# VHH binders against E3 ubiquitin-protein ligase RKP (RKP): the designs that were tried, part 22

Target 1, 188 residues: E3 ubiquitin-protein ligase RKP (RKP), of Arabidopsis thaliana (Mouse-ear cress) (q9siz8r82to269)
Amino acid sequence: KLHGDLDVSVSQREGISVVHHGVGPPIVGLEEFSICGDIRIVKPPLVLESLALFSSARANACIWKGKWMYEVALETSGIQQLGWATLACPFTDQKGVGDADDSYAFDGRRVSKWNKEAEPYGQSWVAGDVIGCCIDLNCDEIYFYRNGVSLGAAFTGIRKLGPGFGYYPAISLSQGERCELNFGAYPF
Short names: E, the ipSAE of ESMFold2; O, the ipSAE of OpenDDE; V2, 0.75 times the mean of E and O plus 0.25 times the DockQ between their complexes.

## First folded at step 13 (VHH; framework vhh_ozoralizumab_d1)

Design m6 (from e4 with D99E T100P L101Y; at its last look DockQ between E and O 0.01; V2 from the best seeds 0.00; counts 0 for: pae E 11.2 > 2, placed apart)
Fold by OpenDDE, look of step 13:
Structure m6 (fold): chain B 188 residues (1-188), chain A 121 residues (1-121)
Amino acid sequence: as target 1 above (188 residues)
Amino acid sequence: EVQLVESGGGLVQPGGSLRLSCAASGFTFSSYDMYWVRQAPGKGLEWVSEISTDGSYTRYPDSVKGRFTISRDNAKNTLYLQMNSLRPEDTAVYYCAREPYDYQGPYFDYRGQGTLVTVSS
């Protein structure tokens, strides 16, 4: 069991579970053990840079009901894949966010959305853009925002999941790409 | 058959310049994003430059930014890498690589044989 050795605590919001390693209050952050590739924290707590050709990671929290949003501030505007993935989504040197059935990503460099295959979606992004990643399990939809402006529903009819099998914030970064994740530390 | 053939490598002194070329054939060159990657002795593959189909977008890692310039001539099916202010740490085999349409991330379905660049006094 992927969760067998992890303490799962319920966040302040019902429908969100934070994986807690038993130290301090549960804080949503990057799950280190989920990292495939090489990600450096260039500035604590969540300014990230990929040092490998392709790096992927999940947050230490998932949602299985309700609505959740996190933001990604782009320091670079190359190939990044931002969105949501379940634990069943394999991260490898060839697979990242958007490469599995329950994995969904937006890539503003290629102006595409990813769910196993690429489709046109959204707008091109530039450095400095803030990308909102929203999942609404009430409507079973995923939305992305650019600088607070909705890009429309990216995915509809996403599968509902149970506790411990929810969707995790997830990112894939090409080499040299930098971004800052905000899981609620700062107001949106 | 898809082919990528790199050329222009050689020995250069630190601070020198070199221009690499990649001749593409066997596919619609203008339809693909192209990359330069390199592999230094004892190190893994490193991305060094990216260019979009029409050349309107370019990207560089910090290690080469301001020194290297990627460009393309779609009419000639040729990719270029202008390397200025070369450093010993730029010593590597440089490869031209194609990014397929439907792949996530910087994945390459074709890569050339490479050309050796040696920066040494």
Scores: ipSAE 0.022, ipTM 0.415, lowest interface PAE 5.1, mean pLDDT 89
Fold by ESMFold2, look of step 13:
Formats: structure tokens, sequence, C-alpha cells
Structure m6 (fold): chain B 188 residues (1-188), chain A 121 residues (1-121)
């Protein structure tokens, strides 16, 4: 139970699975094959820019239990949709994070939360802000922070899912928007 | 080498019960968290339950919580799902699954052909 298989199993026991395309330990980053539109890493490791009118991508980390957070440092302050999506969320030139069942986003330019419909939520953001994107599958909630200060629960009663069917960090960017993704320790 | 063989499905009326079994071989069963997943006609896979290696921790989606019970017998390399108060929406092919071995985390590594559960009047 202490061999290499158990190390991967311990990570999954905590409610996260990370896909990697190489030899070595898993590294949480952008899943290139998930990109719809045109998202480029303009500065390693994870400063992203959308070159298409509307682009979406997800990370290579799947979350199905526990409490997890990632951060987004905004380099621009236009329309971005930051949050959590399953593999069932369609990414198209007009639909992104928050436009499906089990897909949830915050957009601080429009000061809205998205789960198929927009509702008022949060605060307007500015370049330089750090947005915390939190999922709490112990309480079935998604909520966001701005510069370390809670914006309150955005979504409650979110569906519990299992391994391979969980929630991924996911973002959608309008053209020219830039942000930096920051993945910390897996559990809080 | 790794095999998972599901059994125990059938036709049941609403409100009925079934017990599914999954016989595991080709790996150290007691070292892996185990899962049940299902696929309803025309839909994708849906997670149904999770059980830790020693059976001390179980987890369920709200759609089945209180009606389904996962269990395991590590001495027999067997996973179980007790399904009570069955509803038509529980109709699906049920699969048992092992937690992934490698870093390909979105997919279950192994599953059998599944066992069909039909809940209909």
Amino acid sequence: as target 1 above (188 residues)
Amino acid sequence: EVQLVESGGGLVQPGGSLRLSCAASGFTFSSYDMYWVRQAPGKGLEWVSEISTDGSYTRYPDSVKGRFTISRDNAKNTLYLQMNSLRPEDTAVYYCAREPYDYQGPYFDYRGQGTLVTVSS
C-alpha cells in the first residue's frame, strides 16, 4: 500500500486525479486538448491569453470530493468566466464555463455568476486582482474570493460526482484577455 | 489480467430491490478504492458510489443516497451494491470500477461488460 500505486491512490482518495502526458509526478496545468478557440501560454508556466473572440479551456485536474481552490491573477479586467466545469460542458465559440449543467462561473466584468443563466454576484474586478475559485464538495458549494476576501457562496446544492466525472478548474476568455492560473496544494 | 465481472442485474418493479456483485481478479483488490458507475440508455456514465480500501468510508450522489449501499469483502475480492426502493430512473447498465492506476485520472482503468438493471412496471 506504500508503493507507487498507493501514491496515486492516496491522491485519488483525497478526491483529485491529475492527468499528465509524460514521465514523472503529476503537475497540475492546462489541458491542451480541452482548448476551444485559441488560448496561448504567453509566459510560462500558466500566463494565458485568448487570441480568438471567445476561448475556453480546463485544467488537467479532476475534483470529485473535498475542498479545493485555485487562483487566477488577472492581467486584464474584461470578460472572463472563471470557475468549474465537468467534461460534459460543451465548449464552443459562443459557450463556455457556466453554460451547462454542472458548470459554474464568475465574471467580474459583468458582475455575474453563470450556471446556464446569469445572476448578479460578486464585485467588479480590476487588473491585478487575484480571484480565488473554490469548490467545497463537503458542503456542495462553489464560491469565489477577490484578493482573499470571500464574495459569498455563488452556488449551493451542486451535484456530487465521482472519479473521472468530477469538476475541473476551467476558464473562458474573451479576445485579448490575459490571466495567470495558480494551482496550489491539492487539499486545503 | 485485471478483470471485473458484474452480476445480479435483472427486471424489477418500482420499489423493488436488487443486489449487484462484482468479482475482481488480477490485482490486489484491498489496495484500491472501488466504485459503481452506471449508464442509462442514451446517456453518459454517472458515478453511483465509492468505497475506501477497507470499507470504512463510503460516498453517494444525492440521487441514490439512502437507497443504495456499497460494500466490499476483501477476503473474497468482491464488491457489492445493495439497491433498495428502485425507481424507473435507476434503469441502466451498472459497472464496477477500480480507481485509476496511472495519472490518466478522468477515466476508470478497468470495467467489465456491466449488468443491466431495468426498473419498469
Scores: ipSAE 0.000, ipTM 0.364, lowest interface PAE 11.2, mean pLDDT 82
ESMFold2 (binder alone), look of step 13: mean pLDDT 81; pTM 0.824

## First folded at step 15 (VHH; framework vhh_ozoralizumab_d1)

Design u1 (from m2 with Q104E; at its last look DockQ between E and O 0.01; V2 from the best seeds 0.00; counts 0 for: pae E 24.8 > 2, placed apart)
Fold by OpenDDE, look of step 15:
Structure u1 (fold): chain B 188 residues (1-188), chain A 121 residues (1-121)
Amino acid sequence: as target 1 above (188 residues)
Amino acid sequence: EVQLVESGGGLVQPGGSLRLSCAASGFTFSSYDMYWVRQAPGKGLEWVSEISTDGSYTRYPDSVKGRFTISRDNAKNTLYLQMNSLRPEDTAVYYCARDTLDYEGPYWDYRGQGTLVTVSS
């Protein structure tokens, strides 16, 4: 679980860094500068819609240690790629999360997991589903959940990265796709 | 002073095997996760293996999984990389690297001078 109220120093010790540009506790949200494409905030703070053919974004939280999770509530059930990406993962009009070596995603529309290439994984999702995206850097695994039910280990033996080089929550949305991100604002 | 000294590199034919060693000194070896990384000519550094402090956990990228085996002997302050079924694309300088414990540090804070592995027919 990502916490937006964590002190930066505490979060660092715990294996997370949140980019904070304001006063007060850091809040996990989208890193605006990471956005490739066109993402509209349909409802603040984190109900998103892609207006471009393919839009990608990272959160402003970097994970390099421990076990962390965020949730994505699907408002639409088209092609979305949900998961974790490093800064090295390129976002383009054609590439998103899951399209690089240190990038991992689940796509329930295509019932696939993505790490450069697609492989069968998970279940089909429908609108209303809540997708849990879990990274366990203690075990170097990534798990996805559908409505609280584990879909099994999606990726094992993921690269352990050092401080500041970790994984960011990341999403890629096809045009018209909508989802709500929950980094801990609501109980999982 | 932290020191990592790699050895065991050399010329090997495709399909061959090599065993690399890394002698660590100047720090509590058993307190750090250790890595092997490599740099091929004209390419960036690539992670190729990691081992936990007690050796109970290891991981590999798909590029070397099933072929490479990392191990360590904490009593000897030595890290090992067994490389089997070597391929030309495995040609690189191989470095032993120590996991950083510093938040502002890189993936690893120290690495050796490296040992060259050349896989060629």
Scores: ipSAE 0.000, ipTM 0.255, lowest interface PAE 13.2, mean pLDDT 90
Fold by ESMFold2, look of step 15:
Structure u1 (fold): chain B 188 residues (1-188), chain A 121 residues (1-121)
Amino acid sequence: as target 1 above (188 residues)
Amino acid sequence: EVQLVESGGGLVQPGGSLRLSCAASGFTFSSYDMYWVRQAPGKGLEWVSEISTDGSYTRYPDSVKGRFTISRDNAKNTLYLQMNSLRPEDTAVYYCARDTLDYEGPYWDYRGQGTLVTVSS
């Protein structure tokens, strides 16, 4: 399905739209059509596990304005790439979040940030940590929190985009990694 | 049996250079991302360098970036660390490690005795 045909905004707030492929009120969740690899919801609503060696997915929420955050509760502490990606970011068995232009990730197992290249960033993570994944399109920054404590700006000068062509919450998981996505109320 | 055998350490003056080697056996070396990690006296393990399976991607913390170079020779099952502009702070036992793929425990699979690098005048 073409994004334009299904990019219907249901947001009560400027700067976000939620894409829905069925009938009924749209809710923010995992975009199943985006899954590369093998991701299963192992506990409702959004506790995920990767069954393939490397799996990626994005949410159905598009962000092009304002400050927004989602949270990831880590059930495991291995290799995960948590962050933000556009629809142009290819997900393959070799490429995930942070492996392309306009695609940005934090990985607390390798203590690195990814945008095509890796650079040291942040702190190591452990199971039970809650990672805040933040995008600030007023200041053109992406930054992360660990358990409510800022890890500092990970990326600056990120490209501003328009409605329907913005950034999506996105994650990549190594095999057996589990996390819970929490989209809550999007405005910070 | 998986083996990782480090060598090439020694005593060196500040500003000097050393090259460390790690001989790998008992596993398919080219299928694993590889690391160097170090343990300074009285401290825990610190990540020093990472290299992808085919060597196309390398990563370093700021403390060593521009001074250390990781490389690998998959035909010889050998990992290397070229260390230039050595400082007293680089004094440590250096370990070669492979990716554990362990999501709940140690991140680096190191099995050798390590090789001691001492940087002093």
Scores: ipSAE 0.000, ipTM 0.076, lowest interface PAE 24.8, mean pLDDT 80
ESMFold2 (binder alone), look of step 15: mean pLDDT 83; pTM 0.838

Design u2 (at its last look DockQ between E and O 0.01; V2 from the best seeds 0.00; counts 0 for: pae E 12.8 > 2, placed apart)
Fold by ESMFold2, look of step 15:
Structure u2 (fold): chain B 188 residues (1-188), chain A 120 residues (1-120)
Amino acid sequence: as target 1 above (188 residues)
Amino acid sequence: EVQLVESGGGLVQPGGSLRLSCAASGFTFSSYDMYWVRQAPGKGLEWVSEISTDGSYTRYPDSVKGRFTISRDNAKNTLYLQMNSLRPEDTAVYYCARDTLDYGPYWDYRGQGTLVTVSS
């Protein structure tokens, strides 16, 4: 039998699935098995630091329709790539979020958006900034906010995907970078 | 009890066509978004199509877009999948599934499925 054999929670109407091991409502957090490099939780629940030269991870939430956002509070202002990725987007010690076809990122140190290649986008960031990472699958767009102010659409015409094969919140951090993830805005 | 009964599968040559049906009972069919999903030998489930409650929109992955058409008849409690230009890669057991409307399994599918074999 195929249904009900995964330890996941799925909302087909909302367009999300979340991996969890409890009987309560699903809790969105970091998927530890997705970590490439060396990411540590330095302050509970989700203040992260990269200890390797380049580290990447995905959340445990998969999104294939609707409008969703998560926030990243920057504790440092160096190279980070914040955005969305599918499972088809490999992470290596040299490639992270934004370095493959269905992988999309904003990097406020280099003031660039990333989908296989870099293009100018957004604004330079500073420590203390809150970056909103938004995916709108009603309009097929990805866009970012800095401190509540829209930076404009970063990517348009992104590929729609189906249940179980969607986009994950995903981040890449250069060595020593710290940020705090906030997933409490699903859906917004 | 909720039942979903798939039919219309069979053996076809590459380039052929099949029309799958799914008879629904035990729930208000018109209140649910519906899906076709498939499982090829040795693989996990793959989403094939989605249709809204009133049929106002449909979605397809690139692998079947332009070849497959989902439809529904809410008066007959029946979901359909028209499959044209079939390829060997479409060989799978096809299931219809309903929206779970809350957190739960990936798809709420309960039938035996219907086998489609595309072979030369």
Scores: ipSAE 0.000, ipTM 0.282, lowest interface PAE 12.8, mean pLDDT 83
Fold by OpenDDE, look of step 15:
Structure u2 (fold): chain B 188 residues (1-188), chain A 120 residues (1-120)
Amino acid sequence: as target 1 above (188 residues)
Amino acid sequence: EVQLVESGGGLVQPGGSLRLSCAASGFTFSSYDMYWVRQAPGKGLEWVSEISTDGSYTRYPDSVKGRFTISRDNAKNTLYLQMNSLRPEDTAVYYCARDTLDYGPYWDYRGQGTLVTVSS
């Protein structure tokens, strides 16, 4: 895909950097260049479907300070890995969010959390569930929510990172899985 | 040793039906989500069906939705795929596959596969 010369601006606000391509205010969205696999935007701006066996992507927002959250509305309830990843987390046809040291994910299909290895965590999810993904860099913790109810601390003692080296919202979707990302367009 | 043995493939005319079976052994069958995947000549692996451990959840791609039905008998350690209204584009080797549970949505074991040929 020939990406034209996009004017890339970086907005930094209180522990977050948003990479903006184009004109207008910076909007948090999917970073297209981060996509490994094949993701279709089923409905703009952020209803996604994986067409590949396994697709991974990061948002264009880097978080290195403070407390932040985004939501994922599940249209399907298969294998999805939802959470946070640094740029150092490699996305491949076999690796996604949660498969590296500085990568953390929740998978409600398998009722597991992922940080290189899987551990039991959370509850099973169903289509229609809204999964909250929260990172608290004040406490160095990651939390997940199901329909507004906390599933407890998933990860503690996560590494503190500096500006530009922080955590990005990240998702990995199995083939046919669909979800809608909400980075603040709608109230949580 | 984990074993998956597919059967039931064959030659069928367009519009015909086949039922595939997969005999599982060497692991606790009921503890794993199971999949059918297929590989057509010259193409990559394609997911065609998924079923949860207890069978309460099933999923299909649009390409086979309404035509294929996955089921399982945990007491018999057997996975099934009912294929109806078969089309030439369904021609492929079909594999029974097990969810790894250890990392992403990948299959750690597949059988030898069974060939399904849809041709007039």
Scores: ipSAE 0.255, ipTM 0.652, lowest interface PAE 2.5, mean pLDDT 90
ESMFold2 (binder alone), look of step 15: mean pLDDT 84; pTM 0.843

Design u3 (at its last look DockQ between E and O 0.01; V2 from the best seeds 0.00; counts 0 for: pae E 17.0 > 2, placed apart)
Fold by ESMFold2, look of step 15:
Structure u3 (fold): chain B 188 residues (1-188), chain A 120 residues (1-120)
Amino acid sequence: as target 1 above (188 residues)
Amino acid sequence: EVQLVESGGGLVQPGGSLRLSCAASGFTFSSYDMYWVRQAPGKGLEWVSEISTDGSYTRYPDSVKGRFTISRDNAKNTLYLQMNSLRPEDTAVYYCARDTLDYEGYWDYRGQGTLVTVSS
């Protein structure tokens, strides 16, 4: 299972680990081996489009301590599920981020939060919005922001995991949906 | 509840040996490839061994190859690591991990770990 043609290494800081596939400094991006469905980078660096009816992917960064955020700039405003998943979270053609107990998502088309089931949460989104996806493992909470304004805690009492076991930025996109991922700097 | 409980660590002199064990519960142990990983003080996690579900395939990085031997007993839900010819750079907390099945270099769960100190 770890016997592929490519070397894999892990770059780690306190509370975050980044998997490195290749030459040069580690860069947080999409983990191509995690893709379920068909997600393509349609504009550099990380403008993504789903070409299948429902597609999911994880980043190559694992969060297990501290407070971290990534941003999603919406190019379309349809059904997307944005949030956090563990490695144990299965993705299928019908289940994505938030559709199992090991993942958590916000969907601003349906104005819902997802962890196995939907519950009302947040605000409706439009193309051009920037969605902040925040995990706070000091308080065991997941929050979302719309255009810099907090939508409140979406999930509380999430499990803490140790080094190498944690939460990954993760997204699911309905067909034709586009967004840009921005992983920026990661605070402690 | 999935549990992994490591034991067998301790203080040893360079050139010594230790045998680590990991008691697994809360999942079908025989269905998972298993790993030992370690974290030295101030460093990141390092993979140190892999074993397939039935034990027919094992793998090691060059840093431990020939010195460490992973094994498993599926009837007892137990994973082992025999560590020989220990060196100061082997000092770390050692963790038992199961295969996530989805990602290279990532592990589904981690136990509390067992400290191995190779000194003096």
Scores: ipSAE 0.000, ipTM 0.121, lowest interface PAE 17.0, mean pLDDT 81
Fold by OpenDDE, look of step 15:
Structure u3 (fold): chain B 188 residues (1-188), chain A 120 residues (1-120)
Amino acid sequence: as target 1 above (188 residues)
Amino acid sequence: EVQLVESGGGLVQPGGSLRLSCAASGFTFSSYDMYWVRQAPGKGLEWVSEISTDGSYTRYPDSVKGRFTISRDNAKNTLYLQMNSLRPEDTAVYYCARDTLDYEGYWDYRGQGTLVTVSS
């Protein structure tokens, strides 16, 4: 469990809002209260492992305009769902990112994309792969990358949302799965 | 209708071995990753093994690694779990699962389970 003092300050910049946890510049990280399941930070700040059968979480950044990307470095290559979800996407012991209308995910283990239903998409991934998750709200599209190579448009015609109702980076991890999130701390 | 039927459970002494089987029907078995999960008395579900569609990939938690072996026969629509060096803490109902996370995004398909009791 991520332990942080919740000082709820919302910084809004150019189509993104970040919820501040503490003093200082807004840093994008995992939103603790969004966690369903059991996620352990195995290495600070953002190397994660799921201890529960299925764990889901959102970042503390909401995007409603522009083009944004984050990366996931896979330490394991099992079932992970990586992508974007609104607050309306429910996280349960059985539901995660990609399991609602305004939720979108890539799963390279099953070579599928998820938006309520699974469809074939992308390539299989292996441990060590870096998965780019891109949302382009100018074009209303979501793209995924594997090691810097585009896998093509995964989703088109995604809904435009207003301020505060945007998309959050979101992940769902099966038990034992490990990944490192990069929201810009390192160059893409 | 998706059906998973586990068998092979029973009473065994510590250090003993059991082999569980799961008969699958109602879906294309070879198209799904398969799992074994277990639930000990008073505890939650625990994942104990995973196998890919073609069997080329397997994974285990540390709790059973080196002792348990998952395998599958796609021609027979059957999943197996070889359990060696059994311990009292392995006592649980063992379930065959297609859906810890299935290709359709559902978690709802487990069998009725088979009880494994490890006791002296």
Scores: ipSAE 0.018, ipTM 0.375, lowest interface PAE 6.4, mean pLDDT 88
ESMFold2 (binder alone), look of step 15: mean pLDDT 83; pTM 0.840

Design u4 (from m2 with Y103W Q104E; at its last look DockQ between E and O 0.02; V2 from the best seeds 0.00; counts 0 for: pae E 16.8 > 2, placed apart)
Fold by OpenDDE, look of step 15:
Structure u4 (fold): chain B 188 residues (1-188), chain A 121 residues (1-121)
Amino acid sequence: as target 1 above (188 residues)
Amino acid sequence: EVQLVESGGGLVQPGGSLRLSCAASGFTFSSYDMYWVRQAPGKGLEWVSEISTDGSYTRYPDSVKGRFTISRDNAKNTLYLQMNSLRPEDTAVYYCARDTLDWEGPYWDYRGQGTLVTVSS
């Protein structure tokens, strides 16, 4: 992907920083420069499809304090890894969110949680499910929800990080997988 | 109406084997992940096996891993659980359960009446 020079403004409020490109209030969206692989926006602003075998991306929001959540509406129910990643988490053709020490993901296809290694967690998902991804840095925990129902604590004792070094919403999609991200545009 | 009917339970000696079956009806069986769960006397429900819609993925807890094998025949709308090297602690009522979208309750939805497996000398 070709990337042009962008004017970047950073808003830091209440434990979140949002990289804003353009005029107006900062809007949380996909950070294009973070994309590894090939992600197509099939419907603006945030309906995504992976065209590559494995694609990963972060949102433009960094969280280091407080409790935050975003939702992923699944259009397909294959292998997706949904959760939170720091900038230190490498995105490659083989590695995505959940494949590093400070990276955490839920995969409902394989019914697993990922933090370097897979462990059993949750239940399988189906197309149409809405997956909530919650990080609570007050308690240093990560939770996932399926259709508004908690699947229980996935990760506990996650590290607290400083401003600009926090956790970003992050997704990894296998080829053909489609989902819609909701960072607050619609009520949860 | 969704129906699941388990069969194949019985009395077996430690080290023995059993094969459970579950007949599914009232829904598109091949569209759902399926589970085996069990309830031992005085204990809560315990997950013991999971299989994906097409059977390409299976998962087991450590308590039964290497001993139990889940499989399915979508053409027959049937779920199976091969249980080998059975132990007294495997004694329980075994239920076939369909994938549920709701984790609010402590129960798996859409499970059958169960089949009793007793492992005893």
Scores: ipSAE 0.011, ipTM 0.266, lowest interface PAE 9.4, mean pLDDT 89
Fold by ESMFold2, look of step 15:
Structure u4 (fold): chain B 188 residues (1-188), chain A 121 residues (1-121)
Amino acid sequence: as target 1 above (188 residues)
Amino acid sequence: EVQLVESGGGLVQPGGSLRLSCAASGFTFSSYDMYWVRQAPGKGLEWVSEISTDGSYTRYPDSVKGRFTISRDNAKNTLYLQMNSLRPEDTAVYYCARDTLDWEGPYWDYRGQGTLVTVSS
């Protein structure tokens, strides 16, 4: 489960840490320094739009154990790459989530999963869909859901990582794509 | 060899119309989603339109929606962009592009030579 606010002791027990500068509990959101391209919050709290041809960002939550999920509500249905990336994953104007070994993505416009190379996976998406992005580090697997229905395991045997070296929620958007991120709790 | 040849650009007054064409060869045109992108003087590339393989799905940024129409003729291997109600900010070199069906990260494949559209009174 991802929370908007987290206690440090809960984070260590559940395998998550959140980076922020505030004095209160950590809040999961976009990590501003991770933005490549031009991603803007166009509606609060986290409705995003890419203004560049290809933009990428990651959240400020690092996950290294347990089972966690975030959701993406699609406002548009073009090319987006939704998934998980480590801190070492490079983002460029042409490379995003899933374009390197240490990141994993689903793209429902091209109906593909991405980890350096693409493979057919999942279902075509439409505007209004809610995409669940799930990482299960108990089983070393990544799954995606469309409107609550599992698309099956996308990746298996993913590398286990330790604190500070975990996976972050991460997204890439082609120009004009809009989506809403939700990092709230999700029952398993 | 994949080739994309854009044409139909020119000088037009604000409010005018142009129809761009892109002649495709060297690949199975009907198997690829296609795009128009543009580059204004001194700026980076900006996405303008997308069309699916059979033309059943099209997409536009808000800046051109309602004014531009992408279409394709798979029998003639040709992509089109009808541009109506042109504005000075539409001045750019326009390129057609192919989707990357090879499943690599960059989704722009083989940018064509481009055709210049100048919107000026």
Scores: ipSAE 0.000, ipTM 0.182, lowest interface PAE 16.8, mean pLDDT 80
ESMFold2 (binder alone), look of step 15: mean pLDDT 83; pTM 0.833

